# Designs tried in a protein design chat: VHH binders against Protein Aster-A (GRAMD1A). Part 3

Target 1, 172 residues: Protein Aster-A (GRAMD1A), of Homo sapiens (Human) (q96cp6r367to538)
Amino acid sequence: SGRLLINSVFHVGAERLQQMLFSDSPFLQGFLQQCKFTDVTLSPWSGDSKCHQRRVLTYTIPISNPLGPKSASVVETQTLFRRGPQAGGCVVDSEVLTQGIPYQDYFYTAHRYCILGLARNKARLRVSSEIRYRKQPWSLVKSLIEKNSWSGIEDYFHHLERELAKAEKLSL

## First folded at step 24 (VHH; from A1 with D31S D61P Y105H)

Design D2
Fold by ESMFold2, look of step 25:
Structure D2 (fold): chain B 172 residues (1-172), chain A 118 residues (1-118)
Amino acid sequence: as target 1 above (172 residues)
Amino acid sequence: QVQLVESGGGLVQPGGSLRLSCAASGFTFSSYEMTWVRQAPGKGPEWIATIYDYGDTMRDPSTKGRFTISRDNAKNTLYLQMTSLKPEDTALYYCAKDWEYGTSHDVRGPGTQVTVSS
């Protein structure tokens, strides 16, 4: 059910890539601004070790709604896993809950980011996503949820991949 | 006990080709991504290519498409097809399971030497 959205090598090291995506970095700030996200808040990373941490992001996204609100509220929970304290790479699992959209109580989206160090200045990023249902919708409603959600997910991650590619060129 | 054994290296002229093999045992080979890495004397390890369990590959763009990774899951064997070889490709080539730059938790074989010279 899941889809692979990014599977690419970037000329940045694994720790740097993690900082770009998962700290409050200039890259992340600029990317979210390009996506027209507003009201962005980030909790600190916290947890029982550097190898297992969690944070919460909240933000407002634009939506297409001809007769109602033009934006929706999002809560994104990220959980970071690392093989050991010396590993440069990590896995981040994200769960995204959106409020202010049709059928919001039926589903949420989940995303897995995998960063693997390949060299001091080279890392692989894999991102896969899936739609998870809390209630099973009827066939027609499910098709609508799937079409709209995958359109948004693909736009977001293809945009992210392009911006990462631009950023690595400036770092070379 | 995971074991990896490379073969197929040797002396080759510039412009030549070689196919390296890596025989795997002690694990379910078809379930794991596998990696080729090389290391020249006095230099750090250099990632070459990875092949995923589902068959897709990822190659270091710096090799300009000259090296192709493949696998034969029925024979538990990993391959690296090398073409248009250059003297700078001279190195010890090894295959690895669980390879990550900057760590030592991978399993690798003794490697196979590739020497490119006239």
Scores: ipSAE 0.292, ipTM 0.711, lowest interface PAE 3.3, mean pLDDT 89
Fold by OpenDDE, fold request of step 27:
Structure D2 (fold): chain B 172 residues (1-172), chain A 118 residues (1-118)
Amino acid sequence: as target 1 above (172 residues)
Amino acid sequence: QVQLVESGGGLVQPGGSLRLSCAASGFTFSSYEMTWVRQAPGKGPEWIATIYDYGDTMRDPSTKGRFTISRDNAKNTLYLQMTSLKPEDTALYYCAKDWEYGTSHDVRGPGTQVTVSS
């Protein structure tokens, strides 16, 4: 089952929040650096319309669990759904494939970002995550996957929420 | 057809309380998040609070806890309990489905007028 990781209102407009999170913004760059992500690459957003676009991120993440390598390569595919020209909000679906880790072929993680404008300088961010299995693992393996994945996911988005909270104060 | 009807507004003195209601019909009420917004003359719409389909709530911190949003799915009704009302709270209050600032995609009722005055 999925988990709700972020559900917060920020004193940042929806468009600005979208730019912070889903463009090559100083905020995102700084955030990923804080996460100790390396070798970050961003493809440009592409698509047939401005309301539906796709991009690919690649990066290396540190692995903190005692099992497996100390780092892993990640391919993240993001799909952007804009709410329309009159709305600053958007939905971004993210699929994250981690390579070089145990049982990588069994699962990937999926995240949904929902940005909704509440006022000119106020927006809600809702982020939900889930682990999606390509194959059914043994119970012990599943437990391991769940434990390691959620630990990383929770840390990431909790950190993101904190940094956004800091950023909104600085933008005033 | 989706319909929302707000009620419970009126004239109240500063420091008073009001409970607004919104009767919903034409859709599966329990499956949707609902929002209270208000608009004063000459001002833009102001978000007050949202209650999600799963029951959690979010509200504008500037209200300092004076307003509480709730819902009764069995009655298809949304509520806004207002306390310690101030003249600045004077506005037309709307119940809204699919609320988003800057757009007209939301569905709302005709609104209920709240006037706070001595």
Scores: ipSAE 0.188, ipTM 0.611, lowest interface PAE 1.3, mean pLDDT 91

## First folded at step 25 (VHH; from A1 with Y105H)

Design F2
Fold by OpenDDE, fold request of step 27:
Order: sequence, then C-alpha cells, then structure tokens
Structure F2 (fold): chain B 172 residues (1-172), chain A 118 residues (1-118)
Amino acid sequence: as target 1 above (172 residues)
Amino acid sequence: QVQLVESGGGLVQPGGSLRLSCAASGFTFSDYEMTWVRQAPGKGPEWIATIYDYGDTMRDDSTKGRFTISRDNAKNTLYLQMTSLKPEDTALYYCAKDWEYGTSHDVRGPGTQVTVSS
C-alpha cells in the first residue's frame, strides 16, 4: 500500500511552510530546478473558499530508465484543505499523472501532505504516497511499475526533506 | 463523549522525576495520535511530544532527552516520563487529541500541575 516518506518537525511556522511548498516561492522554484524539472507552470489556487482550493501544476521530468524515454510530461493536481480560515495547518492531496512512460495508462501516483503547527516557528510535515491503479496489471508489470515509481518518489521526497532542513537553518 | 484526564503532577525539586498519565475514553484510543502540551502562567501552550498510533514519536528539542512519551493502548493510557526537571518546566500539563498550535481544535483534559521548585 502507501508509504510514509516524510515525518519531520521543521523550525518553520505552519503558514511559512505552506507558502514554501504550495506557492510560487523561491524555495519551490529552486527545489524543482534542482530536481531538473523543466517547463514548470503553476495555476493559481482557486475554489469555493479559502479552506478548499485546487490548482494544477505541469512540468517535464527527467527519466532515468535506460530502456524508456529520457523525459516525461507531468500533470499534477493539488487540492488544499484547511480546517478553518485561520487554521495554521493544512492538508494537500496531490494526484500526479505522468505521460510518455511505459504503462502510463495503468497507474498514477497520489501524495498527501499534512502540515501541522506545533509552535509559532515550528511545524510538522508528514508526506505519504501511494500508487493507484486504474486497471490491474500482470504481476511482472506491476513489479516494474512499483520499482520505477517508488524509486522516483522516494528520491524526490528525500531530496525535499533535505532542502527543507537547509532552509529552516537559514530562517533561524 | 471524548474525555481525557491527566494525573501524576505535583511538587518536585530540581533534578527530580515525575511520570504523568492520561486516561482516555470516548474514542478508539489506539487509532489516534496523542500529544502532551504544557502551559505556564502568562505563556502560551507549548508542544512537548506526540506519539502516533503506530508508536513512533516526535519530541520538542527543549525537552528531548529528558521527557519520554509512551502509550499503552490496552489501557487507553498516555504517559509522559519526565526526568532532570527544571524550574522552567513548571506548568500545567495537558494530554491532547488533535493538537495544533494556535487553534482550538484539540480536545484536552483539565490538566495536571507540575511545579519544580527548591
């Protein structure tokens, strides 16, 4: 099933952490650049209220699989949930659809970001991920999907955690 | 009805130890993360530690190494083992469900007073 990839407390307030991760922030821009993502576009957050919003990200990612394409187009849909307009924390659900890769029609990946305020300048970030199948693949195909997907997902979020750790030191 | 009742507080000298308990009822205790927080007079609530349903813990740096959070799901009880207590640890200690700084979303008990003084 799913995997917990980040479960850490950062010395950054919940609102600031949200801004870093879920706005067109210098942090996010720098991070995606480090990941070698290209052609990045961010739609504005929109929704019926500030407590329930949605946005779309598009970008191109490098693919490390020697038997496949060297890059892939990605559409990521993010949905943000807040308990209230003045709530410190938030939950962001992300659905990531990758095109141009083997077995793209079989699956997509889903991620849940949970930000919780613990103090004025302290917040917890939890990120969990899962592979969701649109149709059931053969066992060998599933194994390939799992292997390739988790490798990329784990690298991405491990890198994110490291960069957040660096950023919090600069904010102190 | 969700209920939390803290106990184990008291007066202790600097360097002493206390073990706080929190009895939980009105919900499936084992399915929820639980948190210890404290509040000193004139100060805001301060996060101490959180223990998840699967047993992992997060702890604030200020009390890390001195305080240990644990749980007994069979007894619906949360614990806080405090050692090497300092005067600045004096506060009302709360057990909290759904803790979040700056909000009132959490449910907590009446608290147990811990006073560290010579």
Scores: ipSAE 0.536, ipTM 0.811, lowest interface PAE 0.6, mean pLDDT 93
Fold by ESMFold2, look of step 25:
Structure F2 (fold): chain B 172 residues (1-172), chain A 118 residues (1-118)
Amino acid sequence: as target 1 above (172 residues)
Amino acid sequence: QVQLVESGGGLVQPGGSLRLSCAASGFTFSDYEMTWVRQAPGKGPEWIATIYDYGDTMRDDSTKGRFTISRDNAKNTLYLQMTSLKPEDTALYYCAKDWEYGTSHDVRGPGTQVTVSS
């Protein structure tokens, strides 16, 4: 199972929070720029119903490697589920595949976002992550993958949480 | 056959304390997060607190630490300890499983009335 990275209540409604995180919103655009992501492309959401949709993001991320490449390409696939047609909240499963890094074919990261409405202007966000292996690496390689991946995941989501907290204050 | 039954409400003076209980049956209580919600006449539902299956809690800012949610998984019972009660706390209090604002797919009890008299 994974690690819980965000478990917080924000003073924005569930549908608004979903829009901030999962549409092409000013919040998301600003957040990705702060992360120095470039070449950002978002597909529209598409699917059988409002309760089950999918989209794809592609982007370029910086990496800190003095002896290797300075950036990597990412494909992120997001699948959105709603419990019912009137539910304000949702679950989004994200799979993140990174290309241009060592051992890129060995693993990918997976993230689950859970948004639950608590009031008209209040919602809970939970985010959990895990590292999924396609090939079994030697133990030393696995420890390097784990260390670097968890460091990046934790930085990303703790930064996201701080930016959400800032944005809710600026709204009111 | 999920059932939730609240108790412990009543009439209390401002500044007083109450402990609400919620007896749960018909499901594996220890596997689920549980929620306390209140609703005053003419107002919408108000989330108070949630307790996770692993024991962590989350409380609404409006009660500012006056209300504490807890659970006893061995007794299938959820609790809400209320202190420093104010007239504005007067409401029907209910516990719920799968509660979400603005929907009707939760399972809840009939509620217990808390009245804080001026």
Scores: ipSAE 0.525, ipTM 0.834, lowest interface PAE 1.8, mean pLDDT 90
Fold by ESMFold2, fold request of step 27:
Structure F2 (fold): chain B 172 residues (1-172), chain A 118 residues (1-118)
Amino acid sequence: as target 1 above (172 residues)
Amino acid sequence: QVQLVESGGGLVQPGGSLRLSCAASGFTFSDYEMTWVRQAPGKGPEWIATIYDYGDTMRDDSTKGRFTISRDNAKNTLYLQMTSLKPEDTALYYCAKDWEYGTSHDVRGPGTQVTVSS
């Protein structure tokens, strides 16, 4: 039971929204640059069919760490599901593993993007997130992991929502 | 097995109100988001509103807040309250499960006709 970060309708068609978020688009490039992500590498999508594909992203994110590295490496695995070839929308499940942070072996974050076409030029985006544990930390450590992770997740997705809202108004 | 049956349509004057109902059967109604869609003659389908299993709703901005979706899970019934009706609201209104623009994987009812005229 994760947290819902985005539940919004945008005046952008479902296929266009999918391309903005999940291809190597100018929108995605600009958004990641605003987030100060560097060393961004995207693998091509591959899989059993156009309805079930997977890709891997790697990138470097800034972190607040005055006593150590100011950045962390991230591996994000995205799995795309589409109901059928006619569907403009999709579901993308993302698993994000961050390296070079405290307790990195204990957890990763998972995010589900649901794009649903509502009209030719209108789509709904829902994004929910969850912190998943591979090892069970003590309650105090768990509280620190969750506080820091949710802060980052909320900042990222609320920023994404704002940028999507700007992009839809420009019709480009 | 999944069935949806709409009712409550009819002829109404401009400015009037109607409440549409959608009786659901053959699935656990409370577990699914549900959607109202309309289609006017010669036009494509228009999404009106969606209500989630947990009760929150989304409405299309084109109806300018005149239409409200709701559900009664105890009665397996979906509703659309329409107010301030205009001639451009004339359409076949249907409820749907798993609706997505441009696809045919949804389950929908036969629809109920709403006609707004003098």
Scores: ipSAE 0.547, ipTM 0.840, lowest interface PAE 1.6, mean pLDDT 90
Fold by OpenDDE, last read:
Formats: structure tokens, C-alpha cells, sequence
Structure F2 (fold): chain B 172 residues (1-172), chain A 118 residues (1-118)
């Protein structure tokens, strides 16, 4: 089952929030640097329409787990959905593949970002995450995957929420 | 067909209280988040509060201390308890499914009028 990690209203309009999170924005760059992500690459958004687009992110993350390497390569695929070209909000589905970690072939993580406009300068952000298994691990392996994955995921999104809260104060 | 019917509005003095209701039909009410919005003459729709299917709520800061959103899934009914009403709260109040600012894809009822005046 998934977990709801962010469910907050920010004093930033939906379009601006989208720009902050899903473009090559100073906010995103600074945030990823704070996370100690390196070798970050962002492909342009592409698609048949403005309502359905895709991009790919690649980066290197530090690993603190003593059972693994000190860093790992990540490929993140993001798919953006809009209800219309001028829609105030959007949904972004993210699939994150991490290479070089124990049991990498068993699972990947999936995240759904939901941005909803509430007012000109207010938007709701909901983020939910899942661990998806490509094959069924035995119980001890599954436990290890769950423990390590959720620890990283929760830290990431909690940090994101804090930085968004700081950013909205600066934009006012 | 999705239908929403608001009720409970009226004329009240400043400092007064009202409880609005919204009767929902045509969909599985308990599976959806619901929202209260209002619109004053000459102004655009204003978000008030949203309640999710799991019971949590989000509220606008302007009314957060005075208005409370709740729901009764057994009765397919959404509520808005309003207290310490002010003249600036005068508006047509709507119950909305699939609310989103800047769009018109939401489903709303005809609304219930709230007038705050001394």
C-alpha cells in the first residue's frame, strides 16, 4: 500500500508551484543540491499535447545504508497530466529506478504529485508514494526493501515540504 | 446524474451563526472529497474548505477560525458550520464536487444565499 507524504496548501499559485517543482527552476536546483544529488540532468518535456507530457531525470544520490554502496544512479521518469491546456492544476506520476543498490531488480518506487489550484496565489500539493515490486521477494528481503526505501522517501518529501514552506514566504 | 442541493442560508446579523447543508446524490458520496466555495456579487469564486473521503480537512485562512466543514456519509450530506459571521461573508455558497480554481469542470448545486447585515 501507498503512503501520503505531503498534503498541504501553499501560498503559491498552481502554475508557479508547477514551475518550481517540474521545470529547471532555481528552487529545484537548490533543493537537489541540498539533498546532495549530483550529476543532475533534465530532459525537456515532450508529448503529443500540453495535457500529456513526459520527461526523464537522471542523477546520483548518496546512500547512507551500511549494507549498500555510498552512492547510486537514478533514472526518474515523469509523466504529466492536465485536464486541459489552461487547467490550473496537474498530476505528475514519477517512476524512480535506482541502480547499484541491493535487490534493485525486485522493485522501483512510484510517486504521484497532485497540484490543485485553490485561489490565484494558493495551491494544494498532495504527494503519495508506493513501492512496486517487479517480482515477489521473500519476507526478509521485502522487509529490508521496505525499511530502506521508506526511510529515504520520507526524508526526501519531508525536506521538500519544508523548503516549499520557506520559499512561499520569500515570494510574498 | 450527479446532483448537489445546498440549503440553510439566510439573513443574519453580524456575529451570528449559520449551518449550511448539501445533499448529494447520483454518485458514491463517501468516495469523494467535497468542497465549499462562495461567490459574492462582482467577485470570482472563493475557496472555503475541503473535506476528504478519509475525513481530513483543509481550510482557507480567512475563515479557518470561524467556519468548520464536516460530512455525514450515511446521509450523503456535507455541512458548513459558520460562526462569528461578518458582512464580508455575504455571498452565494456552493457545495462542489471536483473543485478547482480557474476551471469550470466542477459540479455544484444552485447555491444557498447567505446575507450578513445589521
Amino acid sequence: as target 1 above (172 residues)
Amino acid sequence: QVQLVESGGGLVQPGGSLRLSCAASGFTFSDYEMTWVRQAPGKGPEWIATIYDYGDTMRDDSTKGRFTISRDNAKNTLYLQMTSLKPEDTALYYCAKDWEYGTSHDVRGPGTQVTVSS
Scores: ipSAE 0.529, ipTM 0.809, lowest interface PAE 0.6, mean pLDDT 93
Fold by OpenDDE, fold request of step 27:
Structure F2 (fold): chain B 172 residues (1-172), chain A 118 residues (1-118)
Amino acid sequence: as target 1 above (172 residues)
Amino acid sequence: QVQLVESGGGLVQPGGSLRLSCAASGFTFSDYEMTWVRQAPGKGPEWIATIYDYGDTMRDDSTKGRFTISRDNAKNTLYLQMTSLKPEDTALYYCAKDWEYGTSHDVRGPGTQVTVSS
């Protein structure tokens, strides 16, 4: 039921790619600004080990649905997994809770980022997403949730891929 | 025990072709992505290509037009078809499970030597 949204190799090392995507990096800041996200807050990564950490993001996103609010508050929880302290790659699971939208209590979105080092300056990024339901909506509501959610998710990650590609070119 | 055994290497002239094979055992081959890497003397390992369990592939740009990765799950075998070989392709070629650069988490065979020379 999930969708693979990014599956690409970038000319950026795994550690650097992680820093770009999962630290308070200029890349991430610029990207979120391009997405028109506002009131962005990033908690520090915390955890009992370097191989398992968690952080929380909060931000406001624009909503294009004419029948709903024009913006929504989002709480995103990210969990980072590393195979070891010296591992170059990582997996980040993201749960995104959007508030202030129709049927917000029915669902949330989940994303998995997989970064794998291929060379000193090459890494693979795979991103998959899914809609998870806390409650089962009736068919019409589900269709609406799916349509709106996937539209936003696809746009977001397609944009991310493009920006990463641009950054890659600049690093060459 | 996971075992990988590469074969098919040898001496070939520039412009020639070679097909490498990797026989896998000790795990459910069809459930795992597999990777070809190579290592030339004095150099670090170089990623060539990965084929996923569902058959899609990802390939390095340097060899993408010349090398093709494939698999036969029924035979538990991974393949690397190499064409238009160059002296720079000379290396020990490895089949790897769970490949990741800079780590020792992967399992690989002893490798098969490919030498491209006139």
Scores: ipSAE 0.528, ipTM 0.807, lowest interface PAE 0.6, mean pLDDT 93
Fold by OpenDDE, look of step 25:
Structure F2 (fold): chain B 172 residues (1-172), chain A 118 residues (1-118)
Amino acid sequence: as target 1 above (172 residues)
Amino acid sequence: QVQLVESGGGLVQPGGSLRLSCAASGFTFSDYEMTWVRQAPGKGPEWIATIYDYGDTMRDDSTKGRFTISRDNAKNTLYLQMTSLKPEDTALYYCAKDWEYGTSHDVRGPGTQVTVSS
């Protein structure tokens, strides 16, 4: 049901990689612009502790499906897990709710980012994604949801991986 | 107090197998990711694999095909199954909580020695 979309080692420290991906970094800003995301808002991280925090992202994405709208509003909730206040490795769970698309009430997408420090300037990023259903759709509808969702998800994270690789080279 | 105790190491011939264990205590084992690392003489610590609290794993490519990390939360035990061992695998193997390379933030046991030699 889920797919592994990124499983790569970058010559970037875990903390730096986390900052790139999960702060209001120039990298993230540039990346989202490349994705043609608009109206991007980021809430600050908040939570019970520094090891367990949440933030909310809102943005508008372009939709390429000819049978649907040309854009959609997205609310993404991210939860950050760290085992220690100074631990470099982290997990970020992301739930992405897309509005204005066919069958929006049937499903949402979930993504798990895993950052693991391998060396001072070396970290592995693993990203897995899944489609979660709030209710069971008809088989044909499910197929449509799957096809459309995975196409977008895979493109997004493949692009992310490429841009991270570019950034890695520039940092050397 | 957090305690980690590694066991299962020993002398083995090339191509052999070993299963390392790490007994954890002093914390809720099931809530934490756990990591195996090793350190050979004259070398720095080397990350092997991590298993997260939710059961997923991350492994180094150099050992990915030969080493398998697993956990038994009921027993508060972390495992490393090693197969096709090579002389280059000779090292002191550590079980680590909150592992991060280059930092002293992790907690690890005294280690168990693995020696691969003909």
Scores: ipSAE 0.016, ipTM 0.316, lowest interface PAE 6.8, mean pLDDT 88

